# VH-VL binders against SWR1-complex protein 7 (SWC7): the designs that were tried, part 32

Target 1, 125 residues: SWR1-complex protein 7 (SWC7), of Kluyveromyces lactis (q6cpf9)
Amino acid sequence: MSTQNDSIALLLLQITLYHQQELAHADSSLSLDELLVEPIVDNTVVEKFTSHSMVQIYAPELAPLNIRSIKGLISDLFTNTNIQEPKNLITLANHYYSERLNYLQEEKIPELIQQMKDEYRKLAE
Below, E stands for the ipSAE of ESMFold2; O stands for the ipSAE of OpenDDE; V2 stands for 0.75 times the mean of E and O plus 0.25 times the DockQ between their complexes.

## First folded at step 22 (VH-VL; framework fv_enfortumab)

Design j01 (from r05 with heavy chain S53T; at its last fold request DockQ between E and O 0.88; V2 from the best seeds 0.82)
Fold by OpenDDE, fold request of step 23:
Structure j01 (fold): chain C 125 residues (1-125), chain A 126 residues (1-126), chain B 107 residues (1-107)
Amino acid sequence: as target 1 above (125 residues)
Amino acid sequence: EVQLVESGGGLVQPGGSLRLSCAASGFTFSSYNMNWVRQAPGKGLEWVSYINTDSDYIYYADSVKGRFTISRDNAKNSLSLQMNSLRDEDTAVYYCARDSTSVTGWLQEWYGMDVWGQGTTVTVSS
Amino acid sequence: DIQMTQSPSSVSASVGDRVTITCRASQGIRSWLAWYQQKPGKAPKFLIYKASSLQSGVPSRFSGSGSGTDFTLTISSLQPEDFATYYCQQSHRYPYTFGGGTKVEIK
């Protein structure tokens, strides 16, 4: 998975996680702890995800996805993500956050620093 | 200065309608969930409605469901409450109130309401 | 819905007194309990959140405690400006609900 894919995955997890919190707040019959493991995905999640600027700009192929597809994506995150901890929306989010952070620290930031140095050198000549 | 200012209150007959407005300033309005809370004369506080930042999550008290509509315009830093089919028991001072929240890890925490307007009075005549 | 019950409904006290107000929830709300102060003709003021956390700018004589269903607001030494009505509010579930209020009056 690319860094962009990690960001998109993280976004989906964030949206889904927030949705579970709102549902648990609104419905006393729902348990947040259970929802974190088996989240409810409905049109609210789909609309928030597909309309998000990050998706439209960096993953436009995901913008037209329907509820079935989004459910599939979330299911895939639960199935295919390799973590040692029990899987839930929080532990998955932690994983993808860490992946993004590592990319920024090890690749993106150094790259930007180098570009700045190169540009500065050119200007100094 | 963080401020909320309500307007639109007034006298109305039973069955009538009013639209309340709340103007926000001094903070990034679009980053905060908002509430309406009312207080009948000589009575306690009653939560009326909640709306999140993107208007995707809206909730109402049972006493106003089907009659009141909460909305927001983040570009204009405004919150609104459309009140239809007004009843005598809707007579109250109506406050707009900013939701106080924090994020711990990935979980949002709801703390209550940290900023309130001065309120606007709605009187439904008998 | 979660019912919030405050006691007492009113209390007469003097400056310097220790004042204790209780709030009971009809079901467990963990620590999602806030306290407000309201003076006549004014909007409520946010005092305490998460049962025991003091809002910025609130005097240290105010304190909150409790979890689950039973909560307490304490004013260690009542000041003249503290005469007001106090409300608890749960933020655990929608609809948000308030206690009936406790009026702190001058003795």
Scores: ipSAE 0.851, ipTM 0.936, lowest interface PAE 0.5, mean pLDDT 96
Fold by ESMFold2, fold request of step 23:
Structure j01 (fold): chain C 125 residues (1-125), chain A 126 residues (1-126), chain B 107 residues (1-107)
Amino acid sequence: as target 1 above (125 residues)
Amino acid sequence: EVQLVESGGGLVQPGGSLRLSCAASGFTFSSYNMNWVRQAPGKGLEWVSYINTDSDYIYYADSVKGRFTISRDNAKNSLSLQMNSLRDEDTAVYYCARDSTSVTGWLQEWYGMDVWGQGTTVTVSS
Amino acid sequence: DIQMTQSPSSVSASVGDRVTITCRASQGIRSWLAWYQQKPGKAPKFLIYKASSLQSGVPSRFSGSGSGTDFTLTISSLQPEDFATYYCQQSHRYPYTFGGGTKVEIK
């Protein structure tokens, strides 16, 4: 999937994973191990994701999404992400983190280097 | 120098209100979760409240729930505690404390409170 | 809530003595335990986190051990600056809770 979608997927996974840890820390009846596989998605996750600057700037079509749609996105990440490890929020986050690193190495860093070379040429004038 | 300075303590009658402030300096305040901890005269430490960096996770001790409100202003490097319906048992030194939670491999690690202010005294009596 | 029981409530000791303070949690807290030192009229000072890790600047005569429910703070050779009250605190679950304190006094 596209590199912008990978960054947005990682953001959603990070927000969701943080939320599970707070829920388990506050409520002894909740098991983090179970939540990593089947996370609780409530309005806290939805509001943090849809209001996030990355979503507003790079995926504004996601900003009006409701809780059902956000649950659907998370379910799609579990269903459609192809990894060898057992799927949970951590292994999915590792996957999208690796995809983001590949983007930086192969596309963004070379682009920035070229921009810096162009600006050096301008200064030499 | 990393520093926390509390203010706003004083003498107040039962049922009254006070607002405590904590000024942070020497570190990136917006990157740290924060706590209030209190200590009654001659007694031990009691955790009062917690707030994360974005104010979307807030917790209170049962003894203050519904009466105290923690808040923060990251632009001003300021933590606040609004205390309403004060009781004799709220008499204490109130400390502002920086949470030392760390993250390893997406998981939080819960270390405690690594920076403390010197406290501000609240006395509730008639 | 997780109750933290600290013992003894006080200990009378001489410079050079080995001092041991015990902290027991009412349920398992893994290693999410901190130790603090507090001198009269001062704020608590962070000594140990994660049960056994020394905070920066803390002398090596301080050590912590334990996991689960039973934890120990040891001062291997007590110094004059170590006369203080010591508190344990769990950070495993909200609400965070402290032990009742152990006052280390001059014998």
Scores: ipSAE 0.759, ipTM 0.890, lowest interface PAE 0.9, mean pLDDT 92
ESMFold2, look of step 22: ipSAE 0.704; ipTM 0.862
ESMFold2 (binder alone), look of step 22: mean pLDDT 90; pTM 0.911
OpenDDE, look of step 22: ipSAE 0.829; ipTM 0.921
ESMFold2, fold request of step 23: ipSAE 0.738, 0.752; ipTM 0.880, 0.888
ESMFold2 (binder alone), fold request of step 23: mean pLDDT 91, 91, 91; pTM 0.926, 0.927, 0.930
OpenDDE, fold request of step 23: ipSAE 0.843, 0.850; ipTM 0.933, 0.936

Design j02 (from r05 with heavy chain S31D; at its last fold request DockQ between E and O 0.87; V2 from the best seeds 0.82)
Fold by ESMFold2, fold request of step 23:
Structure j02 (fold): chain C 125 residues (1-125), chain A 126 residues (1-126), chain B 107 residues (1-107)
Amino acid sequence: as target 1 above (125 residues)
Amino acid sequence: EVQLVESGGGLVQPGGSLRLSCAASGFTFSDYNMNWVRQAPGKGLEWVSYINSDSDYIYYADSVKGRFTISRDNAKNSLSLQMNSLRDEDTAVYYCARDSTSVTGWLQEWYGMDVWGQGTTVTVSS
Amino acid sequence: DIQMTQSPSSVSASVGDRVTITCRASQGIRSWLAWYQQKPGKAPKFLIYKASSLQSGVPSRFSGSGSGTDFTLTISSLQPEDFATYYCQQSHRYPYTFGGGTKVEIK
């Protein structure tokens, strides 16, 4: 499977999670525990996500998305991500982080090592 | 050596403006959130402003909101404080301070300010 | 805003004495409290973070305790170089706020 979707999902979750912490840090009426389950998504999240180089380079179709669409993506992450623990921004972020680590350990790093071995053999010819 | 050096202090009239600078060296400036803290003569410490590493989150003390603007230039390793509409009560030594926030399991841990400059003096007087 | 109340405002003590400084927050701040030492004419020095964690290079005679609203800084055996003003600071919410300071004077 493509790792780009997992990396983009993780980015959105990281940006959203950071934002909730700043909101709760600045406003005593907000509970971080509640925000982890029902995050506030505003223009700060949208701007930071859509302008991010990872999105611009690897998922440019997401760059023009508006706040409603970004809220939809976050809602889809909550709905569609299969995990055993209760869903919140942290457990979702852990899931996509683990998926990315598995890809790096099992597939990408061995592939890069093989590419380096192949390139060394070409130079020796 | 990790170092913060403030500059730009001086004597200014009420209603005037002044721009403070803070030069950072010996660490990766762009990885750290930053603060301005001031201390009036003979008084305690007062937090003035905060800016995160990307300049996406900026906060001010109520006493300076609307008059002071914090900014940073990560390419130049510099933090700035633009001070407008200065008042007598703004007279203080101004410190730039490196925020010591850490992250554990996606969550921020707010430790305080671990590196301080020696300060620059602002005097607002007729 | 979270008000930080330090007590006492000053302490006069002898070398070797145990000194305690109290800091109270107007609302719960969990353990997000720092202590600073400031000597005359100098910038504050970061002493303790997370209420009880000692910053690198700080002598072991310094310790911090507390959580929630009530915090203490203890100097177990006062030394001549400990003459300074001490500040607590909460980092639980913006705006960050400091206590009023406690001046420790060596007799």
Scores: ipSAE 0.755, ipTM 0.888, lowest interface PAE 1.0, mean pLDDT 92
Fold by OpenDDE, fold request of step 23:
Structure j02 (fold): chain C 125 residues (1-125), chain A 126 residues (1-126), chain B 107 residues (1-107)
Amino acid sequence: as target 1 above (125 residues)
Amino acid sequence: EVQLVESGGGLVQPGGSLRLSCAASGFTFSDYNMNWVRQAPGKGLEWVSYINSDSDYIYYADSVKGRFTISRDNAKNSLSLQMNSLRDEDTAVYYCARDSTSVTGWLQEWYGMDVWGQGTTVTVSS
Amino acid sequence: DIQMTQSPSSVSASVGDRVTITCRASQGIRSWLAWYQQKPGKAPKFLIYKASSLQSGVPSRFSGSGSGTDFTLTISSLQPEDFATYYCQQSHRYPYTFGGGTKVEIK
């Protein structure tokens, strides 16, 4: 997955995670701990994800996805993400957050710093 | 200054309708979940409705479900409560109240309501 | 729904007294318990959240304790401005529910 895809994955996880918390608050028969492992994905998740500006801008191919495809994406995150700890929405989010941070620290920030240096150099000339 | 100001209260007959409004100022309204809470004369506090920041999650007390509709306009910093089929037992001071929340790691925490309006009085009577 | 039972319903006290109010939940709510103060004709004031965390601007004479089902609000030394009605509220699940209130009156 590209670094941008990591951000999209993280967004989906965040939306899904928040959804589980709201559901757990609303329904006493639901356990947040269980939902973190087997999250409920409904139209609320789909709508929030597909309409999100980040998706519209950076992953427009995901904008038309339906509930089945979104469920598939989440399932794929659970299946294909390589982490050592037991998989749940939190540990997955931690993983993709870490990946994003690494990208920012190792690539994006240095790139920006270089750009800034270049711009200042030009201004000094 | 963080402030909530309710309006729209008044006298209405049973079966009537009323729309309450809450104007928010002094904070980024669109970042906060909001509630309506009411208090009948001489009685305690009763939670009425909840709406999250993006209006994706809405909940009602059983006592008002199907009759009341909570909504918000983030562009106008406004919260509303449409009350239909009003009953005598709906007589109360209605408060809009901001949720106090925090994020610990990836999990949001709900602490209660940290900002309240002055309230607006709704009286249902023949 | 989670029922919140608050006791006592009223308490008479003098300035300087230690006042303790109890709130019991019908089921475990962990630490998701808030306390409010309300004076006549005024909106409730947020005092304590997460059972024991003092809201900014609230005097240190107010304290909260407890977890699970039993919670207490303590005013270590009652001040004249503390005569009011106090409410507990659980934020563990919808619907949010309040205790019946405790009126702290002057003796």
Scores: ipSAE 0.857, ipTM 0.941, lowest interface PAE 0.5, mean pLDDT 96
ESMFold2, look of step 22: ipSAE 0.684; ipTM 0.853
ESMFold2 (binder alone), look of step 22: mean pLDDT 90; pTM 0.923
OpenDDE, look of step 22: ipSAE 0.817; ipTM 0.916
ESMFold2, fold request of step 23: ipSAE 0.732, 0.737; ipTM 0.877, 0.878
ESMFold2 (binder alone), fold request of step 23: mean pLDDT 91, 90, 90; pTM 0.924, 0.924, 0.927
OpenDDE, fold request of step 23: ipSAE 0.855, 0.855; ipTM 0.940, 0.937

Design j03 (from j01 with heavy chain S31D; at its last look DockQ between E and O 0.89; V2 from the best seeds 0.79)
Fold by ESMFold2, look of step 22:
Formats: sequence, C-alpha cells, structure tokens
Structure j03 (fold): chain C 125 residues (1-125), chain A 126 residues (1-126), chain B 107 residues (1-107)
Amino acid sequence: as target 1 above (125 residues)
Amino acid sequence: EVQLVESGGGLVQPGGSLRLSCAASGFTFSDYNMNWVRQAPGKGLEWVSYINTDSDYIYYADSVKGRFTISRDNAKNSLSLQMNSLRDEDTAVYYCARDSTSVTGWLQEWYGMDVWGQGTTVTVSS
Amino acid sequence: DIQMTQSPSSVSASVGDRVTITCRASQGIRSWLAWYQQKPGKAPKFLIYKASSLQSGVPSRFSGSGSGTDFTLTISSLQPEDFATYYCQQSHRYPYTFGGGTKVEIK
C-alpha cells in the first residue's frame, strides 16, 4: 500500500496504543492485554490524531472526522490488515512500521544516494 | 549539566494558595515526562503528580486531587504546581523530578525518576 | 493503591558488612521498581531502575534483584559514604508509591 496511507495508519495505531497504556497504568480495572485487542477510543485519541501535523498535511480529509469515524478506521485496521500473528495494536503497529521501513530501505534511501552520486560526479567534471 | 531548580515555596495559612515553579536546563525538557514528589519533615517520600510531554496525561495523588494543578510550558522549560486549599499535611519539601519512562518496541517502560531538584519548602501553619 | 513495605526500618552495620534491604509490594508490579539513596538535607539519588539495572555512576557494590512482589537492594561491602536512607518505589501504576525507607547507620 501507499507510503502515506501506511504512515497515517501507523500514526493512528501509535496514538491509540499509547493511550491504552496510560489508561491501564491509571486504572487497575483495565487490562492492557485486553485493551490491545479491543482498544478504548475516546476524545483524547481523536483530538491527537486529527490535529496531528501529518494528518493536517498528508491526509486533511481525516481532520474533520468524529469519534465514530475514528473508531471505524481502527476497526478497519483490525479487519483489513493481513498478518500472520494474532492481531492486536502491537502486531498491527509492527506491520505498518515494517512497511514504512521497507520503503525507506528499498526505495527512498537508494534514490537519495544515487542523486548524491550524480551530483558528485557532475562536480568532479 | 542536567539540572532542575524549584522555587516558590514559603509560609502560608491553611486554605491559602502557592504556585511552585521548576526550571529545567541541560536537557531537552519537552522530551521528558515530569513529576512532583514531596517529603514532610522527618517523613518519607510521597508522589504528588505526573504530567507527560504534551500535557494530555495528568495524574494526581488522591490526597491532592482537586486542589493541586500540574502544568508545564515547554517553550520556557518550566514545570509548575498550583496548590490551592492548602492544609497542614501539605507541609513538605517539594521536589521536581524528571521521569525516566522509556519505550521499548511500542511499550512504555517505567524506570522511575532519574533527575531531582534540590526542593522548595512549603510550610502550612496558622 | 500499591503499598510498598520496606524492611528493616533501620540497620546499624560496620564498614565492610553486607547489607540487604527488602521491599515488598502489596500486588505484583513486575519489574517496575526503583531504588533511591537519600542523605540528610539532600534530594534522593537514583540508584537502580527496573529492579536490577544499575544507574550510571553508581558504585558496583550496589545491586538489586527481584520481580513481582519481592525485591532486594544489596550493598556488598558497606562504605562510610553509604550512610543514608534508602527508598524503594513502584512505577507499575499510578499513584506511584514509596516504601517507608531504611536508614543505614555506620557503626
């Protein structure tokens, strides 16, 4: 999938995962293991995601989304992401992080290196 | 040098208010969660409050909840504690402490408080 | 709240002695346990984090162990500069809580 979609998915997962850890750390009735599979999505998650500069710049259509829509995006990530591991916020985040890292390693960094080599060669002439 | 310096302590009557400040230097303040910890005369340590880097996660000890407000200004490298409705039992040295929570993988690791200020004294008495 | 019970409340020992301080949590805190040293009139000093990891600059005679509910701080060979009060602290859950302290007095 596209670099921007993977980065936006990873952002939402990171914000959501961080939130679950804080909730469980503050409330002994909440189990992090359960929250990793069925996260609590509230206005904190929504506001952090929709106001984030990555969303504002690269996915502005997501900035006006309400809590129902953000819950839908998270549900879609659980449903539509194809991974072999049991699905939870961590395994989903690992997936999108790996996709992002692979893009940098296989495409973007070699492109920048080649551009630098070409510029260096021109200066040597 | 990594440093935290508290100020704003003093003598106050019960029911009064004080605002404590903590100036941070020698590290990127906005990267660290922060705590207030207090120590009553001759007593042990008591955690008071916590605030994360973005001020969107804030927690208080039950003994101060509703009376104290933690805040931070990352542009000024400062942490604050507004203390209202002060009681005799709030008499203590108040420490500003840098949280050493880290992230491994996607999971937070809660290490404790690795940098402490020298403290500022608050005395609540008639 | 997670209560931290520290034992002993005080100990008097000679230079060179092995000193062991225990800390018991009222419920499991995994390894989220820190140890601090506090000398009179000074702020606490961070010694050990994650139950057994030694903070940079702390002498190797200090060590920590344990997980779950039972933890220990050991000073393998007590030195005169180790006169202090030692506190454990859990960071597993808010509110963070400290043990009552152990005052180590050098004979």
Scores: ipSAE 0.694, ipTM 0.856, lowest interface PAE 1.3, mean pLDDT 92
Fold by OpenDDE, look of step 22:
Structure j03 (fold): chain C 125 residues (1-125), chain A 126 residues (1-126), chain B 107 residues (1-107)
Amino acid sequence: as target 1 above (125 residues)
Amino acid sequence: EVQLVESGGGLVQPGGSLRLSCAASGFTFSDYNMNWVRQAPGKGLEWVSYINTDSDYIYYADSVKGRFTISRDNAKNSLSLQMNSLRDEDTAVYYCARDSTSVTGWLQEWYGMDVWGQGTTVTVSS
Amino acid sequence: DIQMTQSPSSVSASVGDRVTITCRASQGIRSWLAWYQQKPGKAPKFLIYKASSLQSGVPSRFSGSGSGTDFTLTISSLQPEDFATYYCQQSHRYPYTFGGGTKVEIK
């Protein structure tokens, strides 16, 4: 999975996770622990994800997805993500956060630093 | 200075409507969940409504459900409460209150309300 | 809904006294309880969150304790500015619910 995909996956997980927390906070019949493993995905999640600027800019192909497709994406994250821990929204989010962080530290930040140096040199000429 | 300022209160007849506003300043309004809380004369506090930052999670007290509508405009740093079908028991000082929340790991924690406006008075009477 | 029962409804005390207010939830709310202070004609002031954590700027004479269903607010040595009405509030679930309040008045 690409670094860009990691960011989108993390976004989806964050949105889904927040949704579970709000639902559990509003409905005493719902268990957050259970929802973290089997999350409820409804139109709120779909709308929040597909309308997000990150999706619009970096993954526009995901913008028109419907609820079935979003459920599929979440299911795929549970199925295909390779982690040692039991899989839930938190452990998945940790995984993709770590992946994103590693990318930023090892690749993106150094790249930006180099670009800044280059621009500075140009200005000095 | 972090501040909330309510307005829009007044005298209204039963069955009437009123729109309250809350102006936020001194903080990034769009980062905070907001509440309306009311207090009838000589009575205790009653939570009225909640709205999250993106307005996709909204909750109401049963006493106002179907009659009141909470909304926010983050660009204008404004919170609103549209009150329809007002009743005598809706008479109260209405406060807007900022949610104090934190995130532990990935989990949000709801602490309560850390910033309150001065309140605006709504009186429902014939 | 979670009902919050606060006691006493009022208490007369003198400066320097130890004051204890109790709040009981109709069901377990873990530590999701806040305390507020309200003076006449003023908005409530946020004092304590998560049952025992003091909000920034709140004097150390205020303390909260408890978990589950039973909670207490304690003012170790009442000061003149502490005469007010105090409310507990559960933040465990919507709808948020408050206790009935405890008026701390001068003896």
Scores: ipSAE 0.814, ipTM 0.916, lowest interface PAE 0.6, mean pLDDT 95
ESMFold2 (binder alone), look of step 22: mean pLDDT 90; pTM 0.924

Design j04 (from j01 with heavy chain S102K; at its last read DockQ between E and O 0.90; V2 from the best seeds 0.83)
Fold by OpenDDE, fold request of step 23:
Structure j04 (fold): chain C 125 residues (1-125), chain A 126 residues (1-126), chain B 107 residues (1-107)
Amino acid sequence: as target 1 above (125 residues)
Amino acid sequence: EVQLVESGGGLVQPGGSLRLSCAASGFTFSSYNMNWVRQAPGKGLEWVSYINTDSDYIYYADSVKGRFTISRDNAKNSLSLQMNSLRDEDTAVYYCARDSTKVTGWLQEWYGMDVWGQGTTVTVSS
Amino acid sequence: DIQMTQSPSSVSASVGDRVTITCRASQGIRSWLAWYQQKPGKAPKFLIYKASSLQSGVPSRFSGSGSGTDFTLTISSLQPEDFATYYCQQSHRYPYTFGGGTKVEIK
């Protein structure tokens, strides 16, 4: 549950971060460094996030969200994420990536290995 | 072999329309941003349009805005350029070109265009 | 838009010569500068990216340098196959823009 939430958060951050890069390329008046701290969220971000297969499959309740709610989610990530370094889209993404990685290494992979061992044992009987 | 092949060029009168196509092979087309670049006879290179992998970011040169439309079909490994209201100054060889990019951490870097087609010639003349 | 200015527009050189081409951007583009080689009737060939990184398969006699607004392409020892037109291109902002080109001709 928490892992899936972390994955969804990470996805949102990735989409938002890429959006800032594209905007900075398109508008010379925009600074990427500033956008990483205060990102622009518009319909492009909303559409890309809500239509993503990961959201459709693992968080369908987020699929109907509008621009206001997506802005709220991003704001919540900035507010509620506990990290030591200054918060921006990159440091937040690093955090949620780390959380996902830890889950995979400490829980999911060992679980899969055990399942494989169990299956092998059954086959050997 | 990584390859891009343009088609659809030809002779057209001013005000006419053409649709260019670019067929990609030898690489995962859907993973790459794409461009159209043109070159008028005896002139330099001019970037025309950009489209990202998911078609949600599209950009045009001012000289073609409102007249040209870039699109892609990832299932068919194809890139297109619909050209309307053609002008004499649109006469050029048109290239499709793959973006060279690299992701460093969470940031994508745009390096230029590493794969080009052979080009297709568009001639606008009365 | 970012204007890219190349110099010279043409240069006459001999095999074995050191050739230097310059490209200046109208504003800072950091290192987002690429170089291309184009021969008559052919598509451009990607040579250098990020100002100084050599594309795979490109001979080591080609090198790029610079950052900010001033960039250079150097051919340390010109070979017969190097006679062509060279273009710089910035990838820092849309629209992407090219230099006017530099034709390297046989002396």
Scores: ipSAE 0.857, ipTM 0.940, lowest interface PAE 0.5, mean pLDDT 96
Fold by ESMFold2, fold request of step 23:
Structure j04 (fold): chain C 125 residues (1-125), chain A 126 residues (1-126), chain B 107 residues (1-107)
Amino acid sequence: as target 1 above (125 residues)
Amino acid sequence: EVQLVESGGGLVQPGGSLRLSCAASGFTFSSYNMNWVRQAPGKGLEWVSYINTDSDYIYYADSVKGRFTISRDNAKNSLSLQMNSLRDEDTAVYYCARDSTKVTGWLQEWYGMDVWGQGTTVTVSS
Amino acid sequence: DIQMTQSPSSVSASVGDRVTITCRASQGIRSWLAWYQQKPGKAPKFLIYKASSLQSGVPSRFSGSGSGTDFTLTISSLQPEDFATYYCQQSHRYPYTFGGGTKVEIK
């Protein structure tokens, strides 16, 4: 639940961050620095997120969300994520990336190793 | 060997249509953004269009906007340019070009076009 | 749109000469500037990216410099195979734009 939320949050941040860069690249009136703290969320972000296989498989409750709800999720990431750095899409993405790495290192890999040891012990008995 | 091969050029009357194709080989096509660039006889290079890996970001030069459509088929390693309402000024060699944008951390770095095809010639004349 | 102005439009030089080509952008493009070499009847060849980084396989006699609006391509010792037209291209914003080209002719 907790680790899945971090991966889904990271996905939403990645999609949103990519979108801001494309918007700024296409429109000289937009500043990437400003978009990093106040991102534009439109149907491109929503469609890419809700149709993503990660969402469809691991967070299907998010797949039917509309643009208002997705904007709310992004706003919640800005409001609720507790980090020491000034908040923007990059610092938020770094945070959730670090949480995902910690999960893989501390929990998932050791769990798989133990599962393999349990199967070897069962075969030996 | 990394390679791009354009095809579909030819002679077309003004107002006609033509579809260009670009076959990619020797690299993971679905991982690269792509461009079309053209060069009129005796003239310089003109960027025509761009498409990202997932086809959700597409851009055109003003001179072709509304008449040309870029698309890609990642399963077939193919880039396409549908050209409608052709004009005399569309006469050019058309190049397929691989975008070399690199992601560093979370940010794109916009490097240019590192692999080019040999081009296909489109001639629009009555 | 960002206009790219190359100078000179052509240069005639001898083998061994130092050749300098300039490219000016109509607005700041940071370092998102590429240089290409094109020989007659062939596709452009990627030489330099990010204003000053050499693409793999490009001879070290080629160098690029500049940032913002003013950029330079230098060939430190011109070789016979360097006869070509050179183009700069900005990738800072869509639409991508090229300079008008600089034809380098060997005397």
Scores: ipSAE 0.781, ipTM 0.900, lowest interface PAE 0.9, mean pLDDT 92
ESMFold2, look of step 22: ipSAE 0.709; ipTM 0.864
ESMFold2 (binder alone), look of step 22: mean pLDDT 91; pTM 0.926
OpenDDE, look of step 22: ipSAE 0.835; ipTM 0.924
ESMFold2, fold request of step 23: ipSAE 0.748, 0.759; ipTM 0.884, 0.890
ESMFold2 (binder alone), fold request of step 23: mean pLDDT 91, 90, 91; pTM 0.923, 0.915, 0.924
OpenDDE, fold request of step 23: ipSAE 0.796, 0.852; ipTM 0.909, 0.938
ESMFold2, last read: ipSAE 0.734, 0.751, 0.765; ipTM 0.876, 0.887, 0.892
ESMFold2 (binder alone), last read: mean pLDDT 91, 91, 91; pTM 0.924, 0.927, 0.925
OpenDDE, last read: ipSAE 0.855, 0.851, 0.848; ipTM 0.938, 0.933, 0.934

